# Ledger of designs, part 43: VH-VL binders against p58978

Target 1, 218 residues: p58978
Amino acid sequence: MTNTEIFNKLTNAIVTQDIAGCAKLTQEALDAGISPLDIITKGLSPGMKIIGDKFEAAEIFLPQIMMSGKAMSSAMEILTPELEKTKVEGEEGTGLAITFVAEGDIHDIGHRLVTTMLGANGFDILDLGVDVLNETVIEEAAKRKGQKIILVGSALMTTSMLGQKDLMDRLREENLRDSVKCMFGGAPVSDKWIDEIGADATAENAAEAAKVALNVMK
Key: E = the ipSAE of ESMFold2; O = the ipSAE of OpenDDE; V2 = 0.75 times the mean of E and O plus 0.25 times the DockQ between their complexes.

## First folded at step 19 (VH-VL; framework fv_retifanlimab)

Design g4 (at its last look DockQ between E and O 0.42; V2 from the best seeds 0.64)
Fold by ESMFold2, look of step 19:
Structure g4 (fold): chain C 218 residues (1-218), chain A 122 residues (1-122), chain B 111 residues (1-111)
Amino acid sequence: as target 1 above (218 residues)
Amino acid sequence: QVQLVQSGAEVKKPGASVKVSCKASGYTFTRYYMNWVRQAPGQGLEWIGIIYPSGGSTYLDQKFKDRVTITVDKSTSTAYMELSSLRSEDTAVYYCARLPYRFDSPYAFDIWGQGTLVTVSS
Amino acid sequence: EIVLTQSPATLSLSPGERATLSCRASQSVDNYGRTYMNWFQQKPGQPPKLLIHDASNRATGVPSRFSGSGSGTDFTLTISSLEPEDFAVYFCHQYSNYPYTFGGGTKVEIK
């Protein structure tokens, strides 16, 4: 069985909400010597992209996305210890990623993936979870003034856009804007919106988010 | 009961300012956005802007951003919209309307104020 | 900005007839599996009243003769059998991106 065949099976397990099969195939991929990062980027993430596209096209609904998220989570439980083995020891230049889902939003599938990919790419992680008030984000950034910090906010809903602007406004008012980098992702966020609110970056998906975050912090 | 009660009608001269209030009751004020919408006589609806009551940040339609200030007073659960440099074209009924923003809530202007007629005439 | 074009501008119909109102958006109002399109009814001297949210969901207390459909850029409000109280102006509205916008309205009037 080739690596390509394994990746296709991983993708299909996500798309078909095969939670146990996804976990089993993830372990088989590891046993075959495939890196955790390749399993994520070449097998699992393409599956999440497919189900996201189906949701956008109204071919599936919230329960199916939740089940694909559980399949992804089951794979990540296996992969997280392996990713920790490959984390760069002693590298100070990557920084701290403070990750969160916007206030009013509790959809955490993309958030978990973004957080995992950031950690896999060498970031220290402070995961604030879902439905996070801007005041909480500000407090955590203020405690760590002087550290290399990127704020990574995720949102599912277009109504979260004003909350993103509010965070940027509060950072400026608290004299913290220059202390942090700010990245927002989610379906309504564009380069134009990022520029308009004065944030630093956006990304289309979780793998791209990690790459963009690394670039922003350099 | 959930309601939005606006201040009374105003008559203004060109060049003046008007400040319309919108008092909210029956719900947690800081957990909904507040919007302002106007309607000139015999015309359609025109969105003015939105405020996030928790943090006070706003987003305004470009055509109003130099003349409109939207604010809240959390202690009285009241939103305000102030329009300056009034012209006869600003004669309209001004509405406040709340917008749910939480994932498990309807995403619509579900509650509107009764409207405030602002008449600009010389 | 997303322009909403409603058609027709006026429907002249009798009670008991079916009304079909169209709203076309200049850009998709779908975002990540949700449709950010609403319908409002407005009678003279009153604020708008929410009829349909998320393109197809009736608001509380709205009679079942009202239905909404559509996604992306093309939306329809249908009143299956007009009642006397349904003669009003109907607006579509999007909140998928700033600025939020309304359609120009469709006036449903008695023939």
Scores: ipSAE 0.641, ipTM 0.845, lowest interface PAE 1.4, mean pLDDT 87
Fold by OpenDDE, look of step 19:
Structure g4 (fold): chain C 218 residues (1-218), chain A 122 residues (1-122), chain B 111 residues (1-111)
Amino acid sequence: as target 1 above (218 residues)
Amino acid sequence: QVQLVQSGAEVKKPGASVKVSCKASGYTFTRYYMNWVRQAPGQGLEWIGIIYPSGGSTYLDQKFKDRVTITVDKSTSTAYMELSSLRSEDTAVYYCARLPYRFDSPYAFDIWGQGTLVTVSS
Amino acid sequence: EIVLTQSPATLSLSPGERATLSCRASQSVDNYGRTYMNWFQQKPGQPPKLLIHDASNRATGVPSRFSGSGSGTDFTLTISSLEPEDFAVYFCHQYSNYPYTFGGGTKVEIK
């Protein structure tokens, strides 16, 4: 099979919630010499994006997206050791990603996926969970002042976006803004919003989030 | 009783500013977002902006970004909307409306102020 | 922005008749399994009153003759049997994305 065919099959495995097939195809892709990163970014992540879009369009429901998540997890279990091997040969010191969902927001799927992708790309992870107070984020950032840190916040509700602005303001007030990078995502989050609140970046999906985070941290 | 009470009617000249207040009572002020909506005479509803009282952050419709300031005073549970550089087309009834956090029901504009008529005339 | 189009603009009916109001969004107002669509009733000289939230849930105190349905881009408010007090203007509203927007309204008037 061509690499493209393998990627398409991976994508389809995610979209159809084929957990076993996803794992198998992931291994086959590795055996074919495809990099773990390509497997994720060109095969698995596109599938998750499709699932996300379908969910947003009410074409599928929570059980399906959860199963797709499991398929993704199954693949990641295979890929994680390989990614770690690559890291040994790669650039160390990517930094710490502190991930969270904004206060008042409990949407978890995107958050988990972003967290997973960040970890897969070499970030140390501190996952603060969902419905996270800005105070908690500030405290964690303050404790680690001087470390290479990126705050990665998700807001999937328009109202929870306001918390992002408050967080940015508080970071400035606490003299922490210059010591951390800030990336925010979510369906309602735009580049314009990022600029408005003075954050560093946003991303359209989990795969892009990891790439953007890497770039921001350089 | 949960209620929002707004300030009285205003008559302003073009180019002036107006500040409308909305006092909340009967609920925890910081557990709800506050929205401002206006309605020109005989027209539909137009959303202006929203504020997070707990932190003070706002989001405004692009149409109003340069002329509207939304603020709160937590000590008095009062929200404010200031509109500057008034124009005749700003003549409308202005409403405040609360929106709860996600975990509160209903997650909607469930309580409104009585409205404040702002008339802009030369 | 999400444009909400309501139809008809005016609905002339008699007490006891069924009213069907439509609201169409320019894009989906669903987000992560939740529908951010509300219906309001407004009478002259009064602020809007919440009738339906999350597309199909009656607000507290709203009579059972009111019902909401729909998802994605197409929504309907139904009044099964009009009462005299139901003659008013009805607005649909989305808060899925900024800016929040309202429909143009449907006036339900007595025939």
Scores: ipSAE 0.795, ipTM 0.909, lowest interface PAE 0.6, mean pLDDT 93
ESMFold2 (binder alone), look of step 19: mean pLDDT 92; pTM 0.945

Design g5 (at its last look DockQ between E and O 0.44; V2 from the best seeds 0.00; counts 0 for: pae E 3.1 > 2)
Fold by OpenDDE, look of step 19:
Structure g5 (fold): chain C 218 residues (1-218), chain A 122 residues (1-122), chain B 111 residues (1-111)
Amino acid sequence: as target 1 above (218 residues)
Amino acid sequence: QVQLVQSGAEVKKPGASVKVSCKASGYTFTRYYMNWVRQAPGQGLEWIGIIYPSGGSTYLDQKFKDRVTITVDKSTSTAYMELSSLRSEDTAVYYCARLPYRFDSPYAFDIWGQGTLVTVSS
Amino acid sequence: EIVLTQSPATLSLSPGERATLSCRASQSVDNYGRTYMNWFQQKPGQPPKLLIHDASNRATGVPSRFSGSGSGTDFTLTISSLEPEDFAVYFCLQYSNWPYTFGGGTKVEIK
């Protein structure tokens, strides 16, 4: 099979919630010499994006997206050891990514994917989880003042965006804004919003988030 | 009892400003967003904007971004809406309404203020 | 913005009759497994009263004759048997996306 065919099959495995097939195809891709990063960015992530879009369009429901998440997790279990090997040869010192989902928001799938992609791209990860208070984020940023840090927040509800704005204001008030980079993502988050709240960047998906984060941290 | 109590009716001239208050009681003020909605006489409902009382952050409909300011006083559990450069078309009943900040709380817009009539006339 | 279109604008019925109100959204108001659609009842001189949340759930204290249904873009409020106190204006609201938007309303009046 061509690499393209493998990627398409991976994408389809995610979209159809084929957990076993996803794992198998992931291994086959590795055996074919495809990099873990390419497997994720060109095969798995596109599938998750499709699932996300369908979910937003009410074409599928929570059970399906959860199963797709499991398929993704199954693949990641295979890929994680390989990614770790690659990191040894990769660029060190990318910085610390503090990842979180805004207070009141419990959506985890996008957050996990972004976190995984950041780790795969060389970031140290501090995952604060979901329903995270801005105060907690501020405290963690303050503890690490002077380190190379990027805050990566996810908001999947419109109301959670107000939390992002609040966080940015608090960072300024605490004189931490200049010591951290700030990236926010989620379906309702736009470039216009990022500009409005004074954040550094946004991304459309997890793969892009990792790339954008790398660029922001340069 | 959970309730929102708004300030009294206002009569203003064109070009003036008005500030309407909404006092919350019977619940934790900072665990709900506060919305402002207006209704012109005999017309439908129009959403103005929303505030996160815990942090003070707001989002306004584009139509109102230049003229509306929404604020809160946490110490008194009161939300405010100020509308400047008043026009005759701003004549309406203005309502405050709460919205839970948590995803798992389903009761959006379950509590409303009694409304504040703002009349703009020359 | 999401435009909500309610139909009919006016519904003339008698007590005891069934009322069916429609609210159509210009795009889906479903987001991450939840439908962000509410129905309100409003009487003259009063604020809107929440009837239905999340498209199909009755708010506390709402009589069983009221029911909501639908997902995505098409929603229906049904009053199985109209009572005299049910003659009012009914609004739908989406709060899935900013700005939040209301429908134009349906007036249920006595025939």
Scores: ipSAE 0.687, ipTM 0.852, lowest interface PAE 0.8, mean pLDDT 93
Fold by ESMFold2, look of step 19:
Structure g5 (fold): chain C 218 residues (1-218), chain A 122 residues (1-122), chain B 111 residues (1-111)
Amino acid sequence: as target 1 above (218 residues)
Amino acid sequence: QVQLVQSGAEVKKPGASVKVSCKASGYTFTRYYMNWVRQAPGQGLEWIGIIYPSGGSTYLDQKFKDRVTITVDKSTSTAYMELSSLRSEDTAVYYCARLPYRFDSPYAFDIWGQGTLVTVSS
Amino acid sequence: EIVLTQSPATLSLSPGERATLSCRASQSVDNYGRTYMNWFQQKPGQPPKLLIHDASNRATGVPSRFSGSGSGTDFTLTISSLEPEDFAVYFCLQYSNWPYTFGGGTKVEIK
């Protein structure tokens, strides 16, 4: 079986919500010597892209995308320890990524993938989890003033976009804006919105999020 | 019960300002955006803007950005809309209406205030 | 800005007749697996009352004679058999993007 065939099977397992099969294929890919990063970027992430596009087009509904997310999560439970072996904690000087989700279950799927990709690319991680108040994010940033920090948040358009603006407003009011970099993701987030709220970056997908975050932290 | 109760009618001269209140009850105030909408006599509805009550940040329709301030008092679960430099064309009924934070909530604009008539007369 | 065009402006009908109201958006109001289109009923001196959310779902307590349909840019509100209390103005709203916008309304009046 070629690496391309393994990647296609991983993609299909995500698309068909095959939770156990996705975990099994992930382990088989590792056993075949395929890097954890390649498994994610070439097999798993393309599947989540397909599912995200179908959800956006109203071809599937929330239960189906959540089941694909569970398949992704099962694979990531296997891959995260392997990715941690690839990177040495804190030695690259990349910085601390504080990751969080505003309200909404769809954001948790993307959040977990973004957090994993950041860690795989050398960031130290403080994962605040879900349903996180801006006050909590501000408090954690204030505690670590002087450290190299990027805040990474996910949002829905109308229900969460003011929350992103509010975080930026509060950072400026607390004199913390210059202490941190700020990156916001989610399908509705645009470069225009990032410019409007005075944040630093956005990215099109989780793999690119890690690359964009590295560039911003230079 | 879930309700939005607005302040009473106002009569103003051109150039003045008006501040309309909208008191929420029966739900968690900081889990819903508050919208402001107006309706001139015999006319349709016009969206003014929205506030995120948890932190107070707002987004306004471009037509209003220089004249409208939307605020909240979380301790009283009350939103406010202030419109300055009033003109006669600002005569309208002003409404507040809630919008859930949650992406998957089925209820946008399900609860409206009773409306506040603002009359601007020369 | 998304423009909502409602038609007809006025619909003169008798009780028991079927009313069909149209709302057309200048661009799609579908985002992220949802349709951000609501329908409201408004009587003189009253705030709008939510009838239909997400294009096709009746709000709590709304009679089954009200139904909504459509996606993307074309939306319809249907009242299968008009009751005396249904004579009112009906508005559509999109809330997919700022600024949120309303249609100009359709007045359903007794013939």
Scores: ipSAE 0.379, ipTM 0.713, lowest interface PAE 3.1, mean pLDDT 86
ESMFold2 (binder alone), look of step 19: mean pLDDT 92; pTM 0.949

Design g6 (at its last look DockQ between E and O 0.49; V2 from the best seeds 0.00; counts 0 for: loop humanness VL .280 < .304)
Fold by OpenDDE, look of step 19:
Structure g6 (fold): chain C 218 residues (1-218), chain A 122 residues (1-122), chain B 111 residues (1-111)
Amino acid sequence: as target 1 above (218 residues)
Amino acid sequence: QVQLVQSGAEVKKPGASVKVSCKASGYTFTRYYMNWVRQAPGQGLEWIGIIYPSGGSTYLDQKFKDRVTITVDKSTSTAYMELSSLRSEDTAVYYCARLPYRFDSPYAFDIWGQGTLVTVSS
Amino acid sequence: EIVLTQSPATLSLSPGERATLSCRASQSVDNYGRTYMNWFQQKPGQPPKLLIHYASNRATGVPSRFSGSGSGTDFTLTISSLEPEDFAVYFCLQYSNYPYTFGGGTKVEIK
């Protein structure tokens, strides 16, 4: 099979919630000499994007998204060790990504995917989970002042966006804003919003989030 | 009893400012967002903006970004909406309405103030 | 912004009749398994009263004759048998995306 065919099959495995098939294809891709990163970015992530779009269009529901997430996780279990091997050759010092879902928000699918992708791209990960107080985020940032840090917040509710703004304001008040990079994502989050609250970046999906984070941290 | 009580009717000249208050009671003020909505006479409802009382952060409809300021006083559980550079078309009943900040709280816009009539006339 | 279109603008019916009100969104108001659509009843001189939340759930104290249905972009409020007190204006609201937006309203009036 061509690399393109393998990627398409991976994408389809995600879209059809084929967990076992996804794992198998992932291994086959590795065996074919395809890099873990390409498997993720050209095969798996496009599938997740399709799932997200379908969900937004009310073509699929939460259970399907969750199952696709499991398929993705299954693939990542295979890829993670391989990624770690390649990291030895990669650029050290990408930094620490502190990931969280805003207070009042418990949606964790996107959060988990973003966290996984950040790790896959060389970030150290501190996952604070869901329903995270801004105070907690600030405390963690303060403890690590002087380190290369990116805060990665997810908001899937419009109300959670206001929490992002609050966080940014508080970071400034605590004189931490210049010590950290700030990236926020979620369906309702726009570039305009990022500009409004003074954050550094946003991303439309987990794959993009990792790439954007890398760029922001350079 | 959970309730929102708004300030009284206002009559203003064009170009003036008005500040409407909304006092909350019967619930934890900081666990709900506060929305402002207006309704011109005989017209539909128009959403103005929202505030997060805990942190004070706001989001306003683009139409109002330059003229509206929403604030809160946590000590008195009161939300405020100030509208500047008043115009005749700003004549409306202004409402406050709460929205829970948590995903697991179901009742968005379940409690409203009684409304404040703001009349702008030369 | 998400535009909500309600139809009809006016609905003339008699007590005991069934009322069907429509609210159509310009884009989906579903987000992660929930539909962020409310229905309100408003009478003259009063603030809106919440009837339905999350598209199909009756608020506390709302009579069973009121029901909401729909997902995505198409929503319906149904009053199975109109009571005299049900003659009012009804609004739909989405709060899935900023800015929050209301429909234009449907006036249910007595025939």
Scores: ipSAE 0.663, ipTM 0.845, lowest interface PAE 0.8, mean pLDDT 92
Fold by ESMFold2, look of step 19:
Structure g6 (fold): chain C 218 residues (1-218), chain A 122 residues (1-122), chain B 111 residues (1-111)
Amino acid sequence: as target 1 above (218 residues)
Amino acid sequence: QVQLVQSGAEVKKPGASVKVSCKASGYTFTRYYMNWVRQAPGQGLEWIGIIYPSGGSTYLDQKFKDRVTITVDKSTSTAYMELSSLRSEDTAVYYCARLPYRFDSPYAFDIWGQGTLVTVSS
Amino acid sequence: EIVLTQSPATLSLSPGERATLSCRASQSVDNYGRTYMNWFQQKPGQPPKLLIHYASNRATGVPSRFSGSGSGTDFTLTISSLEPEDFAVYFCLQYSNYPYTFGGGTKVEIK
């Protein structure tokens, strides 16, 4: 089976909510020598993109996207140990990624993937979870003033955008803006919005988020 | 009993400023955005801007950016909108309206203040 | 900015008739399975009253004769059988992106 055929089957398993099949295909991809990052970026993430687009178009509803999330989770249980084997740590390490889902938002499926990808790419992780108050993010950043930090926030709801602006405003008010890098992702976020609120970056998906975060921290 | 109660009508001269208040009760003030909307006599609705009461950050329609300031006092659960350099075309009823933070709250703009008439006359 | 165009500007109808009101957006108001479109009723001297949220969901206490439909850019409010209290102005609102915008309104008036 070619790598392209394996990636297409992984994508299809996500789209069709084939939880057990997704896990099996993930292990087969590893056994075929495909890197965990390639499995995610070329097979699994495209499936989640398709499902997200269908959800936005009202062609599917919350139960189906949750089931695709379960399929993704089953694959990540296999991939996370393999990603940890490639982890790079040291005194000059990549930095600390403080990851969170915006206040008022509990859509967790992309958040966990972003967090895992950041860890696999050398970041130390502080995962704050979902429905996170800006006060909490500020507190954690303030505790670690002087460390190399990136804040990575995500949201699926358009109403979360003012909360992102508020976090940036609060960072400036608390004299923390220069102490951290900030990136935001999710459905409502564009390059124009990032520039407008004075954040550092955005990314289209979880795999690209890790790459963008590495670049921002350099 | 959820409600938004606004300050009373104002009559102002051109060039003056006005500050309208909106006092919230019956819900957790810092879990809802507050919007300001106006309606000139016989006209449609015009969105002015929004505030995030927890941190105080705002977003304003560009038309109002240089003349409007939106603030909150969390201790009194009150939002304020101040419009400066008043002109006759600013004569309108000014409304506050809430918008939930929570993803699972389906009722955006479900509660409005009673409105505050601001009249700008020569 | 997302422009909402309501049509017609005025509907002249009698009690018992069906009213169909249109709201068209200049770009999609959908994001991740949610349609950020509301409908409001407004009578003179009163604030707007929420009728429909997320394009199709009736707000609490709104009679079943009111229904909303549509997604993306094309939206409809239907009043299946007009009651005397339904003669009012109706507005659509999008809150998908800043600035939030209202349609110009449709006045439903007695023929």
Scores: ipSAE 0.565, ipTM 0.811, lowest interface PAE 1.9, mean pLDDT 87
ESMFold2 (binder alone), look of step 19: mean pLDDT 92; pTM 0.952

